# VH-VL binders against Transcription antitermination protein NusB (nusB): the designs that were tried, part 8

Target 1, 140 residues: Transcription antitermination protein NusB (nusB), of Caldanaerobacter subterraneus subsp. tengcongensis (q8rad1)
Amino acid sequence: MNRTEAREWVVKMLYQYDVSKLPLEKIFENFYEEHDPGEQKEYIEGTVRGTVEHLEEIDREIEKYSKDWPLYRMPRIDLAILRCSMYEMLYGNIPVSISINEAVEIAKKYSTDDSPSFINGLLGAFVREKGLEEGEANDN
Below, E stands for the ipSAE of ESMFold2; O stands for the ipSAE of OpenDDE; V2 stands for 0.75 times the mean of E and O plus 0.25 times the DockQ between their complexes.

## First folded at step 6 (VH-VL; framework fv_tislelizumab)

Design W3 (from U2 with light chain D53T D92S; at its last look DockQ between E and O 0.82; V2 from the best seeds 0.59)
Fold by ESMFold2-Fast, scan of step 7:
Structure W3 (fold): chain C 140 residues (1-140), chain A 119 residues (1-119), chain B 107 residues (1-107)
Amino acid sequence: as target 1 above (140 residues)
Amino acid sequence: QVQLQESGPGLVKPSETLSLTCTVSGGSIRSYYVHWIRQPPGKGLEWIGVIYYSGSTNYNPSLKSRVTISKDTSKNQVSLKLSSVTAADTAVYYCARGYDFWSGYMDVWGQGTTVTVSS
Amino acid sequence: DIVMTQSPDSLAVSLGERATINCKSSQSVSNYVAWYQQKPGQPPKLLINWASTRESGVPDRFSGSGYGTDFTLTISSLQAEDVAVYYCQQYSSTPYTFGQGTKLEIK
């Protein structure tokens, strides 16, 4: 599978981790019963495990930029998308434009009509405030 | 505490259109998917369809030509219309809450409304 | 359409004993399976989702297991209030489909 497909699986795994009582090892086991990640194995497992490992920090960042909505009231698919994207940008060294664009596309495909704009706005605010924009914090 | 309640005529004549309403309280239909499921006497459960946040719908192919699900967010109501009914459409009709696209199970159900199709 | 087939159609189990209900899908549904309990005159009640995740408020004697095409609902120690019809449901693809139901009775 390609990276775009792999990212969807990461989001689905984070979603299942959030809404089910399954441990990560069982979620991976289930995935491997029917899917061969190929070259994406390290990305999938690394991103899922890393996101969960940094969950409290990532959730605090999401809460900071989701002013009107506490996390428990947020659509669960949105939360899974935001968690994945924030981990990618903070720890995965994935370019901001790629991570945000992919997050928005997943939101268009699976979440609410308002979700793409919400996710784009939240991640954009996060990136600006953290100085993660590709050209913004570069010194000569 | 979210509750769903079905209402509509208990008796419908063959060839007519069955029209049911699901009224939601304790929450907003803007925040949920709403499914319709039916159960003929002594039989199992049959999924009819769902209405999403956007108002888009997805119907069981076996019923798609006859079924319409719509919503009125100002009244917090979801409607089911089933045209050209026959005796085979006699059933208890339920509306039920769904969360999102990946969680296709129903966690809160209405009490059901009995519909008999007879002449 | 994905067909869900339950076995047995009916089951009688003594109080305190284990009850096991099986559900098979005509094609893989991964872990996208829910289990419902329905008592006479009542709507179905969600017990298990994601094949094995117990819904909040559901007693821990209820457990689900399985993946792919074979799924099981287990009641480890049957109680009188567990008399009901149990349904499995797949939500891997639309149309969502239910098993035909298993009637559980006290022996």
Scores: ipSAE 0.683, ipTM 0.882, lowest interface PAE 1.5, mean pLDDT 91
Fold by OpenDDE, look of step 6:
Structure W3 (fold): chain C 140 residues (1-140), chain A 119 residues (1-119), chain B 107 residues (1-107)
Amino acid sequence: as target 1 above (140 residues)
Amino acid sequence: QVQLQESGPGLVKPSETLSLTCTVSGGSIRSYYVHWIRQPPGKGLEWIGVIYYSGSTNYNPSLKSRVTISKDTSKNQVSLKLSSVTAADTAVYYCARGYDFWSGYMDVWGQGTTVTVSS
Amino acid sequence: DIVMTQSPDSLAVSLGERATINCKSSQSVSNYVAWYQQKPGQPPKLLINWASTRESGVPDRFSGSGYGTDFTLTISSLQAEDVAVYYCQQYSSTPYTFGQGTKLEIK
């Protein structure tokens, strides 16, 4: 499993956490029953747990840049993608360009025709407003 | 609110092609997966196939050789074609909304349209 | 194909009593299970998704449980309007498949 694949699973788990309301530990348990994350286990668990831990903050940020499209109107996949990407950029020390590109690619694969552009625009605005650069993380 | 409505001929002759249309209102088909499901009289539900956002399709292998699902975004319609029909294809046909790729359930259904295959 | 098998095929329950419908999958489908209610002359109505999540507007007397291969729909207190055929569905893999249905009647 590579990082791109791992990120898809992160998004999927965040999605499931959101839509199924299962406990996070159960989501992990279920995942490991069927999948071997290998070297990506730390990234997957760290990203999912971190995103959930900072969920309120992340959602507030998403709302700032999505005034015309509130959270409850977003495709749940898009929301999961945005949550993952924002966490990566804020806390995961993932280069901005990589995080945004991967987010857009996941949207192309699994979401609506408009989702890639929407996600790209929102994350771009977020990056500009926060002054984020490649390799820069927010220690807040 | 999103609504789906099936339409098409209620009677089809054996060996002909069944053609149905699903008209979506209250939302864009660009934002939804659309599934086709059928139910023979007095029987259970059979999944026919789905059309994705991209226009790609996935069909039940049992019907794959005879089924074509397409969409017209300008009309906000999804079409089902089933070729070489027999009496076994007599059923109520439903189109239904699927929310996203990972949500293979159908949360909004059309009222269904009855199709009878008879000579 | 994944086979979904419901039990029982038919069930009669007294008003106010608990109704339990089971669904077994031929292989694990995780929590990718939905339950539908279908009344005569109507399309199926989604009740439960992700095995245990109620759809908006669905009464709280309806509940779903299970993971893997064994799933259950429970109506804690049967009401007259609950008379219908109920279907489970897996959406873990295509083709998506339904159980054969369970006819629920009032005893």
Scores: ipSAE 0.451, ipTM 0.846, lowest interface PAE 1.2, mean pLDDT 93
Fold by ESMFold2, look of step 6:
Structure W3 (fold): chain C 140 residues (1-140), chain A 119 residues (1-119), chain B 107 residues (1-107)
Amino acid sequence: as target 1 above (140 residues)
Amino acid sequence: QVQLQESGPGLVKPSETLSLTCTVSGGSIRSYYVHWIRQPPGKGLEWIGVIYYSGSTNYNPSLKSRVTISKDTSKNQVSLKLSSVTAADTAVYYCARGYDFWSGYMDVWGQGTTVTVSS
Amino acid sequence: DIVMTQSPDSLAVSLGERATINCKSSQSVSNYVAWYQQKPGQPPKLLINWASTRESGVPDRFSGSGYGTDFTLTISSLQAEDVAVYYCQQYSSTPYTFGQGTKLEIK
């Protein structure tokens, strides 16, 4: 599978971790019984496990930029997307513009009509405050 | 506290088109998946189909050639049309809110509307 | 289509006793199973999602279990208000399908 497909699976696994209450081992087991990640196995497992390991920090960042939208009121698919994207930008070697674009595309496919603009705005604000923008330049 | 309410004619003649409306209150259908399910008298539940956030649809293959689900977000309504009806289409019709794209269970149901197909 | 087969079709259980309803899918659905309660003259009401997660406001006496193809709904201490028809539903793939229902009565 390609990296875009693998990222969708990472988001789905983080979603399942949130809503299904299955341990990560069961989530991976279920996936591997029906799918072969091929070259993406390390990316999928590393991203899912890493996101969960840093979940409290990641969630604090999400809440900071959600403009008084507490996490429990957020669409669960949006939260999974944000968790994946923030992990990638903080700990992965992924260009922030790619991570945000991929997050927005996943939201267009799976979440609500308002989700793409919400996610773009939240991640954009996060990137600007943390100074993670590619090509680092002053905002106007 | 989202509520769904079905409406439409209770009696439809054979070969005509059944047309129902689901009105959502207490929330916006821009954020919800709406399913249609039917239950013939004294029988179990049959999933008819779903309309997604994007407006795209997925229908039970057994009904696909006869069914259309559409929505009007400005009126917060979802419509069901079933063409060429027969007595086999007599049922209670429910609309229901789907939780989201990956969780295809229905967490809020309308009260249902009875449709009888008879001459 | 994934066929969901419930057993038994009906059962009678004494008040305060344990009721068990089984649901078997024709192929693996992982834990993509929901359970609904339908009382006479009412729409179905969601009880359980993801095979074992109780919906908010559902009494603790209701529990679900299972993974793959075999699922159970258990009512640990039957109450009079639990008289209903119970349905399982898979949402692993479309078309979504329901079991034929299990009618639960007081013995």
Scores: ipSAE 0.585, ipTM 0.830, lowest interface PAE 1.5, mean pLDDT 90
ESMFold2 (binder alone), look of step 6: mean pLDDT 92; pTM 0.949

Design W4 (from U2 with light chain D92Y; at its last look DockQ between E and O 0.04; V2 from the best seeds 0.00; counts 0 for: pae O 4.7 > 2, placed apart)
Fold by OpenDDE, look of step 6:
Structure W4 (fold): chain C 140 residues (1-140), chain A 119 residues (1-119), chain B 107 residues (1-107)
Amino acid sequence: as target 1 above (140 residues)
Amino acid sequence: QVQLQESGPGLVKPSETLSLTCTVSGGSIRSYYVHWIRQPPGKGLEWIGVIYYSGSTNYNPSLKSRVTISKDTSKNQVSLKLSSVTAADTAVYYCARGYDFWSGYMDVWGQGTTVTVSS
Amino acid sequence: DIVMTQSPDSLAVSLGERATINCKSSQSVSNYVAWYQQKPGQPPKLLINWASDRESGVPDRFSGSGYGTDFTLTISSLQAEDVAVYYCQQYYSTPYTFGQGTKLEIK
């Protein structure tokens, strides 16, 4: 499993966590029953857990840049992608360019026709406003 | 199996700081959320706060100004500090394991430790 | 804060009979409700999570129901070992809060 595949699973788990009433640990258990994350295990679990722990903060940030499109109206997959990407940039020390590009690619694969441009625009605005650079993480 | 055990002084003077330790065995605290709950004599349960995987904390607003929860991964311990105690802080104090961030129920509890605030 | 109110405060039920404990939240908590059993001198024990899911090892006579603001813990056939104080808890939002407790005794 490579990082791209791992990120897709992160997004899927965040999506599942959002739409289901399953505990996060159950989501992990279900995943590991059928998949071997290998070297990506730490990234997957760390990103999912971290995103969940910072969910309120992340959602507030998303709302700042989505004035015309409230969270409750967003496709759930777009929300999961945005949450993942923002966590990566704020706390995961993932280069901005990589995080945004991967987010857009996931959207192309799993979301609506308008989702890639929407996600790209929102994350771009976020990066500009926060002054984020490659390899930088925000304060916890 | 995971076990939690509270420890600390059973008697604290008013205005002093209550300090308790939760020792976890059978598992790593890195893998668990740890909650603190207290129960005054003959009364119900009050949630004090929680420490997350990342080390971040969330406190009950009613106690936030006086509460500090921290962890020592090397000792596999979680600590509770409650400053400026009064008689109202007399209670049995529990640490308990949380399942995840949004699953804020506690599935494994320590036996509890009694703390009495008295001059 | 979300207030959890249990009813009744105390309940006496004959052995083999049904015991019903209610819990109301001041606002909707979806299904983010847990039930605990506490016996004298012991810590609380988790019985039910997600309003209706029994914890492993909990007897089938215990059941939870409800969604939104009204929740119920039911013991279909009371046993002697069920004498305890029962608490509901919401974990929909922090601070997490408990009901005031219901003391269940044998009639």
Scores: ipSAE 0.025, ipTM 0.669, lowest interface PAE 4.7, mean pLDDT 92
Fold by ESMFold2, look of step 6:
Structure W4 (fold): chain C 140 residues (1-140), chain A 119 residues (1-119), chain B 107 residues (1-107)
Amino acid sequence: as target 1 above (140 residues)
Amino acid sequence: QVQLQESGPGLVKPSETLSLTCTVSGGSIRSYYVHWIRQPPGKGLEWIGVIYYSGSTNYNPSLKSRVTISKDTSKNQVSLKLSSVTAADTAVYYCARGYDFWSGYMDVWGQGTTVTVSS
Amino acid sequence: DIVMTQSPDSLAVSLGERATINCKSSQSVSNYVAWYQQKPGQPPKLLINWASDRESGVPDRFSGSGYGTDFTLTISSLQAEDVAVYYCQQYYSTPYTFGQGTKLEIK
């Protein structure tokens, strides 16, 4: 599968972790029974495990930029998208613009009519305040 | 406090098109996935299909050639059309709110409307 | 289509006793199972999602369990208001499918 498809699966697995209450190993087992990730296996497992490992920090960042949207009120698919994108931007070698654009596209496909603008606004504010835009102080 | 209410004719002639409307109150259909389910008299439940936020649909393959689900956001309504009906289509028809795109259980149901296909 | 088969078709249980309803899927559905209660003249009401997660407002006497192909709904102490038909549903893949129902009565 390609990277775009793999990222959609990462989001779905994080969603399943949140709502199905299955442990990660069961979620991976279910996935491998039906799908062959091919060269994306390390990306999928690494991103899902890494996001869960840093979940408390990631959720704290999401809460900071969600204003009147506490996590328990947030659509669960939006939360899964934000968790994936935050992990990628904080710990991955993924250009910020790619991570945000992919997050918005997943929201358009799977979540509510309001989700793309919400996610774009939240991630944009996070990127701007943290100086993660390309060419900012934490580069070079 | 979301509520769903089905409406439409209770009697439909064979070979004609069954047309039902689900009206949502206490929330916007922009925020909800709507399923249609039917229940023949004294029988179990059959999933008909779902309309997603995007307006895309997914139908039970057994009905796919005859079913259209659509929405009218301005009226906060979802419609079901089933063409070429027969006596086998006699049932109580429900609309229901789905939890989200990946969780296909229905947490709020309408009261149902009885449709009889009879000459 | 994934077939959901409930057993028994009907069940009579004395007030205050335990009622057990089984549901078996024709292939693995992980824990993608919901349970519904339907009283005469009413729509189904969601009781359990994700095989074991009780919906808000559902009494503690209702519990669900299972994984893969075998699922169980248990009412630990039957009350008069629990007389209904109970349905399991898989949502692992479309088309979503329901069991044929189990009618629960007071013995």
Scores: ipSAE 0.541, ipTM 0.832, lowest interface PAE 1.7, mean pLDDT 90
ESMFold2 (binder alone), look of step 6: mean pLDDT 92; pTM 0.951

## First folded at step 7 (VH-VL; framework fv_tislelizumab)

Design a1 (from W3 with heavy chain G27F I29L G98E)
Fold by ESMFold2-Fast, scan of step 7:
Structure a1 (fold): chain C 140 residues (1-140), chain A 119 residues (1-119), chain B 107 residues (1-107)
Amino acid sequence: as target 1 above (140 residues)
Amino acid sequence: QVQLQESGPGLVKPSETLSLTCTVSGFSLRSYYVHWIRQPPGKGLEWIGVIYYSGSTNYNPSLKSRVTISKDTSKNQVSLKLSSVTAADTAVYYCAREYDFWSGYMDVWGQGTTVTVSS
Amino acid sequence: DIVMTQSPDSLAVSLGERATINCKSSQSVSNYVAWYQQKPGQPPKLLINWASTRESGVPDRFSGSGYGTDFTLTISSLQAEDVAVYYCQQYSSTPYTFGQGTKLEIK
């Protein structure tokens, strides 16, 4: 599977972890019974495990930029998307522009009509305040 | 409160297209997935498909060539169209709300609408 | 497709006694299983989700258990209102599939 599909699975796994209370090992086992991650295995497991390991810190950041809206009132899919993207940017060495764009695309496909704008705004504020803005790129 | 209500013809002729409507109240189609499930007389439940927040759909492969699910968020309606019907499509058709993204279980169901395929 | 098989097809239990319904999946579904109750002329009603979590408003005599391929719905003390058909459903992968149903009657 490609990276875009793998990122969707990371979001799905984070959502499952949030709502099902299953251990991560069982979530991975279930996934591998039906799907072959190929080259994406390291990305999927690394991102899911890393996000969960840093969950308290990531959730504090989300709360800071959600205008005092409690996380428990946020759609669970939006929370999973935000958690994935923040981990990617803080610890996953994924370029900001790629992580935010992919988060917005997942929100467009699976979340509410207002979620893409909300997610883009929150992640943009986070990136700006943390000084994670990408420099100029000359990719052709 | 949260409700879903199915409506459509009680009788459809073989080879025609079945058209059903699910009208929702108490929640927004912008915030919930809606599924269609059917139940033939005296038989069990068969999942037909789902429509997501975005309007994207996922169908049971056994029905995919004949099924279209769509929605009109401004009217609070979800529609099911099933083409080329036969007697095997005789069933009670339900629409149901999925609790949350990828939860996969349906927390609120409509009362169902009976469809008989007969000449 | 994942096939869900329930046992028994029908069950008669005396009032106040324990009723046990089993559900087996053709491959692992982790804890992605829900249980529904359906009375004649009514739509299914959600009882249990995530294999063992009771839906709000469902009496505590209902409980679910299991993981992987083997799941159980238990009614600890059968009441007359519990006469119904019970269905398990997996939501580990699409297409979502249901068991064939277990008809529960009083003895």
Scores: ipSAE 0.017, ipTM 0.638, lowest interface PAE 6.9, mean pLDDT 88

Design a18 (from W3 with heavy chain S54Y, light chain S92K)
Fold by ESMFold2-Fast, scan of step 7:
Structure a18 (fold): chain C 140 residues (1-140), chain A 119 residues (1-119), chain B 107 residues (1-107)
Amino acid sequence: as target 1 above (140 residues)
Amino acid sequence: QVQLQESGPGLVKPSETLSLTCTVSGGSIRSYYVHWIRQPPGKGLEWIGVIYYYGSTNYNPSLKSRVTISKDTSKNQVSLKLSSVTAADTAVYYCARGYDFWSGYMDVWGQGTTVTVSS
Amino acid sequence: DIVMTQSPDSLAVSLGERATINCKSSQSVSNYVAWYQQKPGQPPKLLINWASTRESGVPDRFSGSGYGTDFTLTISSLQAEDVAVYYCQQYKSTPYTFGQGTKLEIK
């Protein structure tokens, strides 16, 4: 599978972790029973595990830029998308434009009528306030 | 809180098109999905289909050639049309809220509207 | 289509006793299973989603378990208000399908 497909699976796995209460090992097992990630295995597992390991920090960032909207009221797919994208930009060295554009496309495919605009706005605000540059901050 | 209410004609003649409306209050149909499910008298539940974001739909293949689900966001309504009805389409029809795309369970249901197909 | 088969079709249990309803899928649905309660003249009410997660407001005597192809709904101590038909549903893939229902009665 290509990187775009792999990212969709990362988002779905983060979503499943959030809503199903299954451990990550079981989520990966389920995926591998039906799918072969090919060269994307490292990206998928690294991004899912990394996002979960940094979950509290990432959730604080989302809450800060959600305009005082508590996370428990957010659509769960939106939350999974935001978590994935923020991890990619903060820790995964994925260029900002790629991560945000992909997040918006996933929202168009799987979330609500309002989600693409909401996600784009939130991630845009996050990038502006953090001073991110194509996945790297340069504050010299 | 979100509530759904079905409405329809009650009686429909064989070969005609059944048209039902689901009116949503307490929330926006832009923020969730709406499923249609039916239940013939004394029988179990049959999933008819769902309408997602932007009006995209997914139908039960057994009914796909006869079913259209659409939404009007300005009226906060979802509609079901079922063409070429027969006595086998006699059932209570429910609309129900879907949680999201990957969670295909229905957490809020309307009261149901009874549809009888007869001459 | 994924076929969901419940057992038994009908179950009679004494008040205060444990009731167990089984649901089997024709192929693996992981944990994509919901359980509904339907009383006469009423719409179904969601009890359990993701095989084992109890919906808000549902009494803790209701529990769900299972993974893959075998699922159970358990009522630990039956109360009179629990008399209803119970349905399992898979949402692993469309078309979403329901079991045929299990009618729970007081013994």
Scores: ipSAE 0.681, ipTM 0.875, lowest interface PAE 1.4, mean pLDDT 91

Design a21 (from W3 with heavy chain Y52W, light chain T94Y)
Fold by ESMFold2-Fast, scan of step 7:
Formats: C-alpha cells, structure tokens, sequence
Structure a21 (fold): chain C 140 residues (1-140), chain A 119 residues (1-119), chain B 107 residues (1-107)
C-alpha cells in the first residue's frame, strides 16, 4: 500500500485504540491478519506507537487550539486525525503542508460535514503558533 | 441528551409509498449519522439504510429501488420513503443514531413506530 | 451479503448461572461486531461494540469476545432483568446485517 493509504490505516488504528479499549499489539495483530503493509509497516507502527506514547502532550495541544473544549466532546474520527497529524508534524519529520492536506482529505472522506474546515483551522493555528509554518523542525 | 422519535401513518395501503419521519432533539443531525432499521412482527432486525456526511446514503440491496432516505437539517429531521409497499413491509420501524462512519453500531434508538400494510 | 448466524435460537439458564450466546459470520468481519439486548415492547439497547468493548452503563457481567468469524456474548451470572432477545450485528461492510436473535429465558 502507498503512504496515503497507510496514513488512513494509522488514523483508523488510533481511532480503534480510542474507542475499543484494545491494546496496540492486538490492533496490529488484527490488521496483519488481513493486510500486508509492505514498506509502510515501519511508518504505520512508528506513527501509531509514537502518537500513543506522546498522547498526553498531543491532547493538550488539541485542547489548546479547540477553544478549550474537552476532547470527549470532539468527534472521535476528528480526534484520531488530529492526533496523527500533530504527531507527524512534531516527531515524524512529515512536512506540515502534506500532513494538513492529508488530514483534511481523510476528514472529507470519513468525518462530519464540518470536520474538514474544523481540522484545517485547528492545525493551521497550531502550526502558526508553534512556528512550524516553514516546515517540520526536528527537535534534537 | 440526544433523543430520536419516529412518526408517520400506522396504516398504509398496498402499492402506496410509506413515509416516516425521524425527529432528533438534543443534538444536530449535521453531526449525526442516522440509520433506519425495521422489525416484522415476531421476527428479527433488518437494516434498511443510513444517511451520513453531506447527505450521502447507503441502502440495503434487498430494498433496492424502493427506498429513499433524506434529511432536512433546518428541521433536524431524517425521512424514510419506501415505495410500492406490500404486506411484507409490515413492521416496527426504528431510526437510530450511528456513532460515526467507522463505528457502524447504533447507540441511541427511537421508540419505534408500527406500520401495518393492509387494504 | 455477510450472513450472521446465532446459536442457540433459544436458551434457558438458571438465575446466577453463566449464559453463552454464539454468533458466526459467513466471512471475516474482523472485530466489527456489536451486541444488542431487546426486551418486549422496547427498542434494542447496545451492549457491546467492537466485539469486546462494553458500552458505558452496561453491567460488568456482560462481556463479548471473538475475532474473524466466531463471536461470543457471555453473561457471567444471569439476573432476572436479563430476560430478552439478544442480537449480534456486523458493521464490517454494507449492507449491515444482524443475527436472527437468541431468546434468553430463566430456567
């Protein structure tokens, strides 16, 4: 599978982790029963594991830019998309324009009528205020 | 919290179109996915279809050309139309909220409305 | 279409005893399975989603398990209020389909 398809699976796995209470290893095991990620395996597992490992930090950022609303009130697909994109930009060395564009496309495909503009606005504010507008910076 | 309520005629003649309305309160259908499910007397549950996202729909192929689901966001209502009804369409009809696109289970159900198809 | 088959069609269990209801899909549905409880005159009530995740407010005596084609709903210690028809549902692909139902009664 290509990177765009792999990113959709990352978002879906983060979503399942959020809603199903399944441990990550079981989510990966279930995925591999039916899918061969090929060269995307490292991206998929790295992004999912990395997002979960930094979940507290990422969730605080999302709440900061979501007008201080509790995350439990957010659409779960939106939350999964935002978590994936923020991890990619902060730790994944993915260019911000690519991550945001892909997040918006996933929102158009799977989430609510208002989700694409909500996600674009939130991620745009995050990028601007973190100084990431020139592209992702590796914090060494 | 959110509540769904079905309404429509309890009696429909064979060959006519069944029209039901689902009214949502406590939330906006702009952010909800709404399913229609029916249950014939003494039988199990049959999924009819869903409306989600920008008004996109998906229908059970067994009902094919007879079913239409639509929404009116200004009234916070979802409608079901089933054409060319027969006695086999006699059932309790439920509308139910879908959690989202990936979670295809229904977490909040209306009370159901009974529809009898007879002359 | 994916066919969901429940077994048994009906089950009588004594109060306090374990009840087990099975659901088999005609093809793999991964963990995209929900379980519902329906009492006479009432709409179905969601109990379990994603094969094994209990809905908020559902007593811990209810549990779900399974993956692929074989799924189980277990009530560890039957209470009188658990008398109902139980349905499994797959949401892996359209059209969504339900099992035929299992009627659970007190022995």
Amino acid sequence: as target 1 above (140 residues)
Amino acid sequence: QVQLQESGPGLVKPSETLSLTCTVSGGSIRSYYVHWIRQPPGKGLEWIGVIWYSGSTNYNPSLKSRVTISKDTSKNQVSLKLSSVTAADTAVYYCARGYDFWSGYMDVWGQGTTVTVSS
Amino acid sequence: DIVMTQSPDSLAVSLGERATINCKSSQSVSNYVAWYQQKPGQPPKLLINWASTRESGVPDRFSGSGYGTDFTLTISSLQAEDVAVYYCQQYSSYPYTFGQGTKLEIK
Scores: ipSAE 0.690, ipTM 0.854, lowest interface PAE 1.2, mean pLDDT 90

Design a3 (from W3 with heavy chain S31N Y99W)
Fold by ESMFold2-Fast, scan of step 7:
Structure a3 (fold): chain C 140 residues (1-140), chain A 119 residues (1-119), chain B 107 residues (1-107)
Amino acid sequence: as target 1 above (140 residues)
Amino acid sequence: QVQLQESGPGLVKPSETLSLTCTVSGGSIRNYYVHWIRQPPGKGLEWIGVIYYSGSTNYNPSLKSRVTISKDTSKNQVSLKLSSVTAADTAVYYCARGWDFWSGYMDVWGQGTTVTVSS
Amino acid sequence: DIVMTQSPDSLAVSLGERATINCKSSQSVSNYVAWYQQKPGQPPKLLINWASTRESGVPDRFSGSGYGTDFTLTISSLQAEDVAVYYCQQYSSTPYTFGQGTKLEIK
């Protein structure tokens, strides 16, 4: 599978981890019963495990930029998308433009009518505040 | 706490259109999927279809030519219309809440409304 | 369409004893299976989702297991209020389909 497809599976696994109470090892076992990730195996497992390991930190970041929308009221698919994207940008060395663009596309496909705009706005604010925008130089 | 309540006529004549309404309270249908399920007397459950956040629908192929599900977000209501009914459409009809595309189970159900198709 | 087949059609179990209901899918549904309880004159009530996750407020004597094509619902110690019809449902693909139901009665 390609990276775009693999990212969708990462989001789906994070979603299932959130809603099913299953341990990650069982979620991976279930995935491998039906699917062969090929070259994407390291990306999928690394991103899922890494996101879960940094979950408290990532959730705090999401809370900072979600305004009056507490996490427990957020659509679960949105939360999974945000968690994946933030991990990719903070620890996965994925370019911010790619991660945000892919997050918005997944939101369009599976979540609410408001989700693409919400996710784009939140991730954009996060990137600006953390200084993760492409180009390291701060031009005065 | 979210509640769903079905309403509509209890008796429909063969060849007419069955029209049911599901009224949601305690939450907005903007935030949920709403499914319709039916149960003929003494039989099991049959999924009729679902309306998504966008207002797009997905129907059971066995009923697709006769069924329409729509919603009115301002009234917080979802409607089911089933055309050209026959005695085989006699059932209890339920509306039920779904969360999203990946969680296709229904966690809150209406009480059900009985529909009898008879001349 | 994915066909869900339950066994047995009916089951009588003594109070305090274990009840086991089986559900088989015609093709793999991974863990996209839910279980419902329905009492006479009432709508179905969700008990289990994702094959093994118990819904909030459901007594811990109810448990689900399985993956792929074979699933089970277990009631570890039957209580009088558990008399009902139980349905499995797959949500791996549309149309979503239910098993035919298993009627659980007290011996």
Scores: ipSAE 0.670, ipTM 0.877, lowest interface PAE 1.6, mean pLDDT 91

